# Ledger of designs, part 31: VH-VL binders against Uncharacterized protein mtre-1 (mtre-1)

Target 1, 142 residues: Uncharacterized protein mtre-1 (mtre-1), of Caenorhabditis elegans (q09347)
Amino acid sequence: YHQYRELKCSTPTNSIRGGPDRAECHLVLKAEELETGRPVPTGLGCWQEDHDGEEREYCDIVCPKSHTVFISYIDQGHRACFNFITYQVEKRNDEHVLWRSGKCLNSTVNYRIGCKFDDPFETQFKSDNEIFAHLRARARRV
Below, E stands for the ipSAE of ESMFold2; O stands for the ipSAE of OpenDDE; V2 stands for 0.75 times the mean of E and O plus 0.25 times the DockQ between their complexes.

## First folded at step 23 (VH-VL; framework fv_umesolerbart)

Design j2 (from w1 with heavy chain D31W S104G; at its last look DockQ between E and O 0.05; V2 from the best seeds 0.00; counts 0 for: pae E 9.8 > 2, placed apart)
Fold by ESMFold2, look of step 23:
Structure j2 (fold): chain C 142 residues (1-142), chain A 123 residues (1-123), chain B 107 residues (1-107)
Amino acid sequence: as target 1 above (142 residues)
Amino acid sequence: EVQLVESGGDLVQPGGSLRLSCAASGFTFSWYDMNWVRQAPGKGLEWVSFISGYGSYIYYADSVKGRFTISRDNAKKSLYLQMTSLRAEDTAVYYCARESYDFGTDSYAFDIWGQGTLVTVSS
Amino acid sequence: EIVMTQSPATLSVSPGERATLSCRASQSVSSYLAWYQQKPGQAPRRLIYGASTRATGIPARFSGSGSGTEFTLTISSLQSEDFAIYYCQQHNNWPFTFGGGTKVEIK
């Protein structure tokens, strides 16, 4: 079973690297790859952590218990996001997160993400409000 | 072999239109941002236009805004420049160029260039 | 737009001697500066990126330096194949402007 996500990150002016502004990201939930999808509120499900002195922003992509997560493409202005260097999809417990670092944090970029499951995704969340509640619970940790 | 090959340069009259093509081979085309650069005979290099890997971000030099349209077809590994309302000052060799990024130095350059295609705008 | 100014416009040097080419930006481009070589009838060739990093396959006699607004390309011992036009280009932000070029000629 497949689900799709788009993580859309943008600065206020859709500016590229070298600007002072942090990009803000929102997730788009898709049952089929090419549909318009259902937006998650901007910033919901994202947080910052320090990783060996480097700031990273992590976003939950809402693919819990999936056995395969892949990025089908990345679209960015003035390339600043590189896999395994300034971004990566990472499994953390039964959750999947995408992190960004360095110049990628201040860049307008869109990620298209696929998730494969053994069971239909709808068995885990019955509605978008359950998904939003999950993401709000993540945002409440200190 | 990584290669870029331009085509479509021709002699056209002022006010005319022309479409340039750039065929890419030897690399994953959709991973790379692409640019057009032109050089008038006996003159220096002038950056013309940029398009991101999947085409969402497009920029133009002020001299060509509203007259030129950059596009790409990633399935065909091809870059295009549609030129309209051509002027004598658009006479140049047009190059397509691949933009590379080096993480270790946090730096960019145009690492692969085509051999160019000549556009002449003359009555 | 960031204006890139190269000097001199023409540099006459003898084979085996040192050539020093200058490039100045109208505002800081940090180290987002590349150098290209262009021989007659050919496309440009990347020499230096990141202001000072030599591209793979470029001879050790080519070196770059600088940051911010002032940059230098040095050719330590000119060979016959080095007589060409050299351009700098900034990659800090669009438009990705080039300098006017420096022609290196046999004295």
Scores: ipSAE 0.006, ipTM 0.625, lowest interface PAE 9.8, mean pLDDT 87
Fold by OpenDDE, look of step 23:
Structure j2 (fold): chain C 142 residues (1-142), chain A 123 residues (1-123), chain B 107 residues (1-107)
Amino acid sequence: as target 1 above (142 residues)
Amino acid sequence: EVQLVESGGDLVQPGGSLRLSCAASGFTFSWYDMNWVRQAPGKGLEWVSFISGYGSYIYYADSVKGRFTISRDNAKKSLYLQMTSLRAEDTAVYYCARESYDFGTDSYAFDIWGQGTLVTVSS
Amino acid sequence: EIVMTQSPATLSVSPGERATLSCRASQSVSSYLAWYQQKPGQAPRRLIYGASTRATGIPARFSGSGSGTEFTLTISSLQSEDFAIYYCQQHNNWPFTFGGGTKVEIK
C-alpha cells in the first residue's frame, strides 16, 4: 500500500536560494503522487530542534509504521535544499519525519514523499481530524 | 461561486433503489470532506454519511448502514449516494454538505449546502 | 452516539428582543459545535462554528458560547429575518449528530 505526502514550504519572496525569512511549511496528504491532496493546517506537525549546534525544523510526514519512505520529488534547481545535508527523511521509532536545516529553512521548496505500508494507511486513523490531533500532539513534543 | 447542486430525488416504492448526485463547483472538490444530510418532512436534520476528500474515510449513520453507499468522483466534482432497500422512513430532503476546516479555530462545520433533493418512499 | 438536546423546542420572541437558545451534549464535544439557521423551504445556513466563531456574512447580533457539553446561541436583538429554526451539531464524534432544533417564532 502506498501513500504520498507533499511538504510545501514557502517564504514571502519565494526564494529558492535562502534568505532572511523562515519558510512556513504545511503538509498535504495524498493517496496518489500527483493528485491535489488534502492540506494539513500550516505549521501543524512541525517543530524545531537543535542537532549538534545546528537548528533543524522537523515535520511529521504522517507515515507511521511505514516500512519504506522515499522522496520522490523536490523542486528542480533548488540549491538550498537539494543536498541531503540540508534536509533528510528520518525514522524515529515507528514514525517518519523530514527535517530541514541551513538555508533550506529559509527557502521556498516543495517535496513529494512516498510511503509504503503493509496495511492500508487509512486503517491507522479514524479521520483527518485524528491525523491533525496526532500532528498537534507531535508538534508539542519539542 | 461556491455551489452544490443535488439531483436524483424521486418517488420510489419500498425496497427500491435510487442514486442521488451532488455537483460541486467553485472550489477544489478533493480538498473537502463531503456529507449527506437528510431531513424528513417537518422534522429535524439527520446526518447520513461522510466521505473524506479522496474517499479514504467513509462513515454512515446506523440507520443507513448496509443500505446506502457514499462515493465521489473528484474528476467530475461529484458526490453520490446510492440508496438501496429504501424504506418509508428514508423519505426526506437529502442535502449534500461540504465540511470545511478553519485553521485558526481548529473547528469544523458544514459551510456549504445544496438546495436539497426530495426522496419519497411510498407504496 | 452523542445526543444533542436543544431547548426550548419553540421560542416566542418579539422583534428587537433577545433570544437565547440552548444546546446540550450528552458528553463533551469540546468546541466542535456548529449552529445552523434554516428558514422554510431553504437549506440550512452555517451561523457559528467552533462554538463561538461567527461565520462570514453573519450579523454581529448572532453569537455563540460554551464548550464541553453546554452551548448557547444568542440573538441580541431579533430581526424579522431571524425567525427560523436553529440547529446545533457536533463534529467531535462519529456519528455526527444534530440537535432537535429550536423554532424561533414571532411573539
Scores: ipSAE 0.095, ipTM 0.757, lowest interface PAE 2.3, mean pLDDT 93
ESMFold2 (binder alone), look of step 23: mean pLDDT 93; pTM 0.947

Design j3 (from y5 with heavy chain G104Y; at its last look DockQ between E and O 0.06; V2 from the best seeds 0.00; counts 0 for: pae O 7.3 > 2, grease 19.8 > 18.9, placed apart)
Fold by ESMFold2, look of step 23:
Structure j3 (fold): chain C 142 residues (1-142), chain A 123 residues (1-123), chain B 107 residues (1-107)
Amino acid sequence: as target 1 above (142 residues)
Amino acid sequence: EVQLVESGGDLVQPGGSLRLSCAASGFTFSDYDMNWVRQAPGKGLEWVSFISGYGSYIYYADSVKGRFTISRDNAKKSLYLQMTSLRAEDTAVYYCARESYDFYTDSYAFDIWGQGTLVTVSS
Amino acid sequence: EIVMTQSPATLSVSPGERATLSCRASQSVSSYLAWYQQKPGQAPRRLIYGASTRATGIPARFSGSGSGTEFTLTISSLQSEDFAIYYCQQHYNWPFTFGGGTKVEIK
């Protein structure tokens, strides 16, 4: 079973490469790869952590219990996001998160993500409101 | 070897249309943002348009907005510029340029240029 | 739009002498500044990026400096092949504007 996500991060002026503006991210939920998808409110499901003195912003990509997560591509208006260096998908228990750091935090970027499951996704969430509630609870943990 | 080759430049009348192509070889095309730059005869360089590696981000110079459309086909390793409503001031050599980013210095430049294709707009 | 102003428009120097080219931005572009060389009948060639980093294969006689709004390209001990037009370009914000060029010619 497959689900698709886009994580879209944008700065207020996405054309400025050296500007100080933190990007704000929102997740787009897709059951089918080519559908328009259902946007999650901007900022919901994202939080900050310090990792060995480096600020990271983590975003829940809503692929719980997924056995395989892959980024099919990354497209950037500000090329500062590099896999393993300034971003990575990380598994935390039964959840998957994407973190960003450094100049990637101030970058306009679009991630296209695929998730593979053993069970249909709707067995975990019946509605988008359940997903949003999950994400609100995630944000409050920090 | 890394190479960009433009084509499609021609003599056209005002109000006409042209489609420029840029064929890339010797590198992974989708890893690079691409630009068009033009140079009118005897004049300096003018940036025209930008497209990101997968096309999510597209920008135009004000002088061409609404008349020119940049696109890319990563499977064919090709960059395009569709020009419409051409004017005499669009007469120029048009270059495609690969934009490089150096992560360690956090710096950008156009590191590979084609040799250009001439567009002439005249009655 | 960020206006890039190059000066002088023409710089007359003798071979073996130092050339100093100026580029000024109408607002800060941090260090997102590149320099290009263009010889007659050729496409531009990248010289400097990040205001001061020489591209691979560029001779050490080329150096760049500056940040913010004021930038300088210096060519120490000009060679015959260095007589060309030089352009600066900012990569900070769309549109990615070029300066008007500085023609370096034999005095």
Scores: ipSAE 0.433, ipTM 0.825, lowest interface PAE 3.0, mean pLDDT 90
Fold by OpenDDE, look of step 23:
Structure j3 (fold): chain C 142 residues (1-142), chain A 123 residues (1-123), chain B 107 residues (1-107)
Amino acid sequence: as target 1 above (142 residues)
Amino acid sequence: EVQLVESGGDLVQPGGSLRLSCAASGFTFSDYDMNWVRQAPGKGLEWVSFISGYGSYIYYADSVKGRFTISRDNAKKSLYLQMTSLRAEDTAVYYCARESYDFYTDSYAFDIWGQGTLVTVSS
Amino acid sequence: EIVMTQSPATLSVSPGERATLSCRASQSVSSYLAWYQQKPGQAPRRLIYGASTRATGIPARFSGSGSGTEFTLTISSLQSEDFAIYYCQQHYNWPFTFGGGTKVEIK
């Protein structure tokens, strides 16, 4: 079983090279990579952490218990985020998150992420509202 | 040409059943989320149901939940709405609508509509 | 559900005049707001998406603005073919909901 996610981060100037403005990110939930999907309310599921003196923003990609997570797409030509030093998918317990750092935090960038599961994703969450509640709680727990 | 064509609208009695179809052409059907939207005579638009490209996500309006079933056959490029336990308030023109997503603006809309099919529920 | 409220219900405007239509959401829908035009006996037609982006083929006289809970559709100079009912709709959360519509009629 598989699901796809889009993490869409945008700055007011749509800068892809970094700038003075912090990007705001939100998640789109998809069953298939190229379908329209459904948006997660803005402001849910992302939080900031300090990692060895460097600021990172983490976003829950809503792929709990996934055994395989991969980035299937990132905007081509993007020079602020294309380096793995500035972003990465990370597993934390049974959850997966995508973090960004450096100039990537202040860049407009889109990711597509694939997640593979042993069980249907629909068995983990019954509704989008439940997912949103999960994301709210996750962000608070950091 | 991108096109949606609804069919199956009819006159039925309360408690009856009816199956609507929507034939899509001119685009890769499975790439798009599809919706049913209805409009009672002289009234506004009401969203009815949503189905994702491959049918993994399905949503219904509370007014039809448990009575209507949305499905799709991507091989046939067809969208369906199975309606049961029909009520007078279900009387409406039913539109199938393609939902598009724009990556640049991060926005959604029903960009393609069929011409609709009339369902009349009356004793 | 997110309630979409359009005002006014009916707007009487003379040809060539500016028409301003309002759409309010009971809670923030960010920019996930679309506008549709519907003429008698026809299916709705997408005008604006993302609150402010004109769809392909839509005349420049149509413009959308707003974010969060307040949105506006503006027709800068009303043409004869613009007399219709206009609906706003949010794609922010389930269930999708439409406004009640604004009928733009000839003054």
Scores: ipSAE 0.016, ipTM 0.623, lowest interface PAE 7.3, mean pLDDT 91
ESMFold2 (binder alone), look of step 23: mean pLDDT 93; pTM 0.947

Design j4 (from y5 with light chain F96Y; at its last look DockQ between E and O 0.05; V2 from the best seeds 0.00; counts 0 for: pae E 7.6 > 2, placed apart)
Fold by ESMFold2, look of step 23:
Structure j4 (fold): chain C 142 residues (1-142), chain A 123 residues (1-123), chain B 107 residues (1-107)
Amino acid sequence: as target 1 above (142 residues)
Amino acid sequence: EVQLVESGGDLVQPGGSLRLSCAASGFTFSDYDMNWVRQAPGKGLEWVSFISGYGSYIYYADSVKGRFTISRDNAKKSLYLQMTSLRAEDTAVYYCARESYDFGTDSYAFDIWGQGTLVTVSS
Amino acid sequence: EIVMTQSPATLSVSPGERATLSCRASQSVSSYLAWYQQKPGQAPRRLIYGASTRATGIPARFSGSGSGTEFTLTISSLQSEDFAIYYCQQHYNWPYTFGGGTKVEIK
């Protein structure tokens, strides 16, 4: 079973090299990879942590208990967002998050993400309101 | 041999249009962001436009926004600048420039320049 | 837009002497600054990138320093081929901007 996500982060100047402006991100929920999808309010499900002196912003991509999460697209040659250096998808318990750091925090970037499950995603959330409630709780994850 | 060669510069009337080309050779063209830079006779350098290696990001100087269109064809290893509504102040030598990023030093520069093509806009 | 200001506009220097060129940014550009040399009738060539890193093939007499808003290009012992116009440019954010140039000429 598959679900798809788009994480869209943008700055006012659309910079791909960092800059003075923090990017604002929002998640788009998709049942099929190429559909328009259902937007999540900007900033919902994202939070900041200090990781060994480096600021990171984590966003829950709403793929709980998935066995496989992959980025199917990011613009190649991005000048601030590099896999395993300034961004990565990370598993925290049964949750999956995408973090960004360094110049990637201040850069326009769009991710297309796929998630694979053993059971249909709808067994975990029956409505988008349940998804939004889950995302509102992210600030308390330890 | 890494090389950039501009062409298409000409004498045109105000309000006219012109298409500049830049032919790249000796490197993997799609790996590099490309720029146009111009220099009016006897004046300094002015950045005109940027396009990323895959064409996803494009930026223009305010002086040309809405009148100039940058594009690239990676299969033909070519960069283009479509100019419309030309004005006398657009008179300049136009350079294409390859932009390199050095990950080890986290630094940018225009490391390869063409020799330029002259655009003259006069009545 | 980030304004780059170069000084002096013209620098008269005897061969073998030291030249010091200044470049100031209206806001921080970190170390995303390059220096270019342009001789009459020629395209610019890259000298320095990252404010202080010498490009391959550039003689050791050229050095760059600075970060943030204030930058310097130094030519430690001018040669006859160094009389040219020098431009700084920020690569921090679009639109990219150049300084107005410093012409280095024979005193």
Scores: ipSAE 0.031, ipTM 0.658, lowest interface PAE 7.6, mean pLDDT 88
Fold by OpenDDE, look of step 23:
Parts: sequence; C-alpha cells; structure tokens
Structure j4 (fold): chain C 142 residues (1-142), chain A 123 residues (1-123), chain B 107 residues (1-107)
Amino acid sequence: as target 1 above (142 residues)
Amino acid sequence: EVQLVESGGDLVQPGGSLRLSCAASGFTFSDYDMNWVRQAPGKGLEWVSFISGYGSYIYYADSVKGRFTISRDNAKKSLYLQMTSLRAEDTAVYYCARESYDFGTDSYAFDIWGQGTLVTVSS
Amino acid sequence: EIVMTQSPATLSVSPGERATLSCRASQSVSSYLAWYQQKPGQAPRRLIYGASTRATGIPARFSGSGSGTEFTLTISSLQSEDFAIYYCQQHYNWPYTFGGGTKVEIK
C-alpha cells in the first residue's frame, strides 16, 4: 500500500533562492503522486527545533508506521533546498518528518513524498479531521 | 457560472439498478471533493457518499454500503452513482454537492448543489 | 455516528421578528458545522460554515454561533423570503450527518 504527500511551502515573493521571508507550509494528503489530494491547514503539523545550533523546521508528513518513505519530487532548479543538507526526511519512532534548514526555510518550494505501508493507510485514521487533530497535537509538543 | 446538473433519476422496481450522473461546469472539477446527498419525499437530508478529487478516498453511508458505488470521470467533469439492489427506502431526490474547504476557518461545507434528480423505487 | 438534533421542529415567527434555531451534536464536532437553507422545490443552499462564518452572498441578518456540541443559527429580523427549512450538518467525522431540520413558518 502506498500514499503520497505534497508539502507546499510558499513565501510572499515566491523566492526560490532564499529571501527575507519565512515560508509557510501546508501538507496535501494524496493516494497518487499527481492527484490534487486533500489539503491540511497551513502550518499544521510543523514546528521549530534547534539542531546543533542550527534552526530547523520539522513537518509531520503523516506517514505513521510506514516502512519506506522517499522524496519523489522537488521543484526543478531550486538551489536553496535541493541540497540534502538543507532538507531531509527523518524517521522518529513510528512517524516520519521532513525538516528544512538554512535558506530553504525562506524559500518557496514544493515536495512530493511517497510512503509505503504494510496496511491500508485508511485504517490508521477515521477522518481527515482526526489527522488534523493529530497534527495540531504534534505541533504543540515542541 | 459554477453549476452541477444531476440526471438519471427514474422509476425502478425493488432489486433494480440505476446509474445517476452529475455534470459539473464552471470550475476545475478535479480540485474538489464531491458528494451525493439524498432526500426522501417530505423528509430531511441524508448524506450518501463522498469521493475525493481523484477518487483516492471514498466513503459511504451504512444504508447504502455494498449496494452503491460512487465514481468520477474528471476528464468528463462527471460524478456518478451506481445504485444496485434498490429498495423502497432509497426513493428520494438525489443531489450532487461540491464540498469546499476553507483554510481560514479550517472547515468544510457543501457550497454548490445540483437541482436534484428523483429516484423512485416502487413495485 | 454523530447524531445531530435540531430544535424546534417547527418555528412560527412573524415577519421582522428574531428567529433562533438550535442544533445539538451527540459528541463534539468542534466548529465543523454548516447550516443550509432549503425552500420548497429547491436544492439546499449553504448559509454558514465553520459554525459561524457566513457564506458569500448571504444577508447579514443570518448568523451562526457555537462550538463543540451546541450550535445556534439566528435570523435577526425575519424576511418573507426566509421562510424555509434549515438544516445543520457536521463535517467532523464520517459518516456526515444532518440534523432533522427546523421549519421556519409564518406566524
């Protein structure tokens, strides 16, 4: 079983090089990579952490218990985020998150992320609103 | 103009089958989740089924689960409801309804409705 | 499922008067509550979403309030075109469920 996620981060100037403005991100829940999907409220499920003196923004990609997570797409030609040192998918316990750092935090960028599961994802959450509640709780834990 | 137009309503016998259609216009069809809602004569509204933009998520009311199938053709901007094993209690006006999401309020609603199509199940 | 209960079933009001409609959920639906208006022979029309946000084109005399399990639709000054049936609906969880409706009729 598989699901896809799209993390859409935008700045007011749509800068792809890293500008003065922090990007605001929202997640889109998908079953297929290129479908429109269902949106998650902006900023929900994202939080700030310090990692060895560097600020990172983490976002829950809502792929709990996934055995395989991969980034299938990032905007072509994006120089602020394309380097793996400025973003990465990380597993924390049974959950997966995507973090960004450096100029990537202040860049307009879109990710597509694939998640593979042993069981249907639909069995983990009853509704999108439940997912949203999960993400709200997740963000508050930081 | 944003519009939904249902069709396919008819008189059928119990145990029969019927396929409803909903034609969408005036908006990017695939960007929206769609629903079927029905209303028995003189009664209230009952949610029937939901399908997401590309059909990745589908939900049914227990009253129709296993008998009704919701689908969509985004190329044709059409929503469908295949009904089988029809019962008298399925008699109703069937509406297709577009569901919108508002980021500002983090809420959903059926913002566009068709005119409805009447399905009558009777011996 | 979440049961939505509307009261009263019928509300008789004179033109120009205030109408207050109640909607109760069997469990919390947060603010995921919409109100619809339906006139005879017509499809429902969205009035309020997110419990308290008035839809585009809806007159200011319509307002929604509440959260959790108790919700209210208020028509501050009833107009002749407002006589209709009003439904609340929760979008919190599957299955989506509607209230039984409140018929607002002329007194």
Scores: ipSAE 0.018, ipTM 0.672, lowest interface PAE 6.3, mean pLDDT 91
ESMFold2 (binder alone), look of step 23: mean pLDDT 94; pTM 0.951

Design j5 (from w1 with heavy chain G55D, light chain N92H; at its last look DockQ between E and O 0.46; V2 from the best seeds 0.00; counts 0 for: pae E 10.3 > 2)
Fold by ESMFold2, look of step 23:
Structure j5 (fold): chain C 142 residues (1-142), chain A 123 residues (1-123), chain B 107 residues (1-107)
Amino acid sequence: as target 1 above (142 residues)
Amino acid sequence: EVQLVESGGDLVQPGGSLRLSCAASGFTFSDYDMNWVRQAPGKGLEWVSFISGYDSYIYYADSVKGRFTISRDNAKKSLYLQMTSLRAEDTAVYYCARESYDFSTDSYAFDIWGQGTLVTVSS
Amino acid sequence: EIVMTQSPATLSVSPGERATLSCRASQSVSSYLAWYQQKPGQAPRRLIYGASTRATGIPARFSGSGSGTEFTLTISSLQSEDFAIYYCQQHHNWPFTFGGGTKVEIK
């Protein structure tokens, strides 16, 4: 079973190489890669942590219990967001998050993410409102 | 020796088309973002277009959108600018330029330029 | 679009004297600012990147400063080979615009 996500991050001026303004991200939930998808409110499900003196922003990508998660595409125009350096998908417990750091925090960037599951995703959340509630609770937990 | 060499500049009529080429040598072409910059006779520099090395991410100046197409062939180490619907104001020397990024200082510049190729559009 | 404004358009300076060139951005470009030198009939040459970092092979008399919207290129003791046109360029966001240039001439 497959699900897709877009994580869309933008600054007020759509800067792509860092700058003074923090990007604000929102997640788009997709059952199929080509569909329009269902947007999650901007900023929901993201939080900040210090990682060895480096600020990171983590966003829940809503792929719980997924056995395979991959980034299929990133549309940044320069090296502010570099895989394994200033962003990566990380598994925490049974959930998956995408973190960003450095100049990537202040850059407009979109990620396309695929998730594979043993069970249909719809059995884990009955509605988008349950997903949103989960994401609100996650932001509070940090 | 790191080198960029433009070619294909010519005299053309308004409304005509022209294809510029830029041959790269002495570096790993696919690792670098590439740009076109033009300079009308006696005037300043104007950025024209950008293409990334990895993602084929492309941008254009508003003055050329819809008329110019940037492309690259990493196997041939070549950058291209397909120009159509040419106008008198497109008359310029066209430079290709390599953009460098220095991770240690987090800084950008066009560090290598070709010598340019002249495009003349008669008015 | 971020507009880059250079002043003065022309600067007349005697050899051995100090030249100060100004570049203003219409909105913040952080330190994503480069300076280029162009002599007649030649392609531009990179001088400064990151607002203040001198490129390899550029003489120490060239220095850059500033951040955000205001930037300065200083040539501390003008040499005969420094009479040229100087351009600033921002690399913050598309389009990567240049300033209009400052021509440094012999007084």
Scores: ipSAE 0.006, ipTM 0.600, lowest interface PAE 10.3, mean pLDDT 87
Fold by OpenDDE, look of step 23:
Structure j5 (fold): chain C 142 residues (1-142), chain A 123 residues (1-123), chain B 107 residues (1-107)
Amino acid sequence: as target 1 above (142 residues)
Amino acid sequence: EVQLVESGGDLVQPGGSLRLSCAASGFTFSDYDMNWVRQAPGKGLEWVSFISGYDSYIYYADSVKGRFTISRDNAKKSLYLQMTSLRAEDTAVYYCARESYDFSTDSYAFDIWGQGTLVTVSS
Amino acid sequence: EIVMTQSPATLSVSPGERATLSCRASQSVSSYLAWYQQKPGQAPRRLIYGASTRATGIPARFSGSGSGTEFTLTISSLQSEDFAIYYCQQHHNWPFTFGGGTKVEIK
């Protein structure tokens, strides 16, 4: 079983190199990679942490218990997020998050992320509202 | 010596196709992002297409999107531009340009240019 | 797209005089701004990158300044070989865009 996610991060100027403005991100839930998907309400799912003196923004990609998570797409030609290890998918317990750092925090960038499961994703969450509640709770625990 | 040499420019009719090549030498080709930039006769410079050296990401100008295809062969140190559905407004000298990144200044530029190859689209 | 506007379109200057070229961006490009020189029948040549960094081999008489939306290329004392067209270009956003160019001609 598989699901896809799209993490859309945007700055006011759509900078691909980085700039003065922090990007705002939102998650899109997808069953298939190229479908329109269902947007997660703004403000849910992402939080900031300090990692060894470096600021990171983490976003829950809502792929709990996934055995395989991969980035299937990043905006082509983007450099701010590709260089200097400025982003990564990370597993935390049964959850998966995508963090960004450095100039990637101030860049417009879109990710498509694939998640593979042993069981249907629908068995983990009964509704999108439940997912949203999960994301709210997740952010509060950070 | 670091060098780029374009070839393939020709006279073609509207709707025709043409493939440009750019041969790189004097540097590790795969380490650099490459671009095509064109210049219509007596006009300014217009960015056409980008292809990354490392991750093969590609971008096109809206004016050529869907008609042009950029590619590269790192083994042959070659950059290509396959042009289809050519229009009169595609008439230009086409340059391949290497894009460099300077870490100390966090800046980019086209630091190496070929001599250009002329593409003329005319009935 | 980010529109790059150069002024003046043509600048007439006498040898030995100072030349000041302007480049304006329709939105901020931070310091991701490069300047190029092009002579007739030749490919462009990089002069300045990062708005103010002079490329290797470029004479000290060339200097760049500015950030955000306003940029300037200055030739402190124009030499005979400096008569050419100069282009600014932003590397901040897709698509990359050039200014219309400033032709520096002999007065």
Scores: ipSAE 0.170, ipTM 0.758, lowest interface PAE 2.1, mean pLDDT 92
ESMFold2 (binder alone), look of step 23: mean pLDDT 93; pTM 0.944

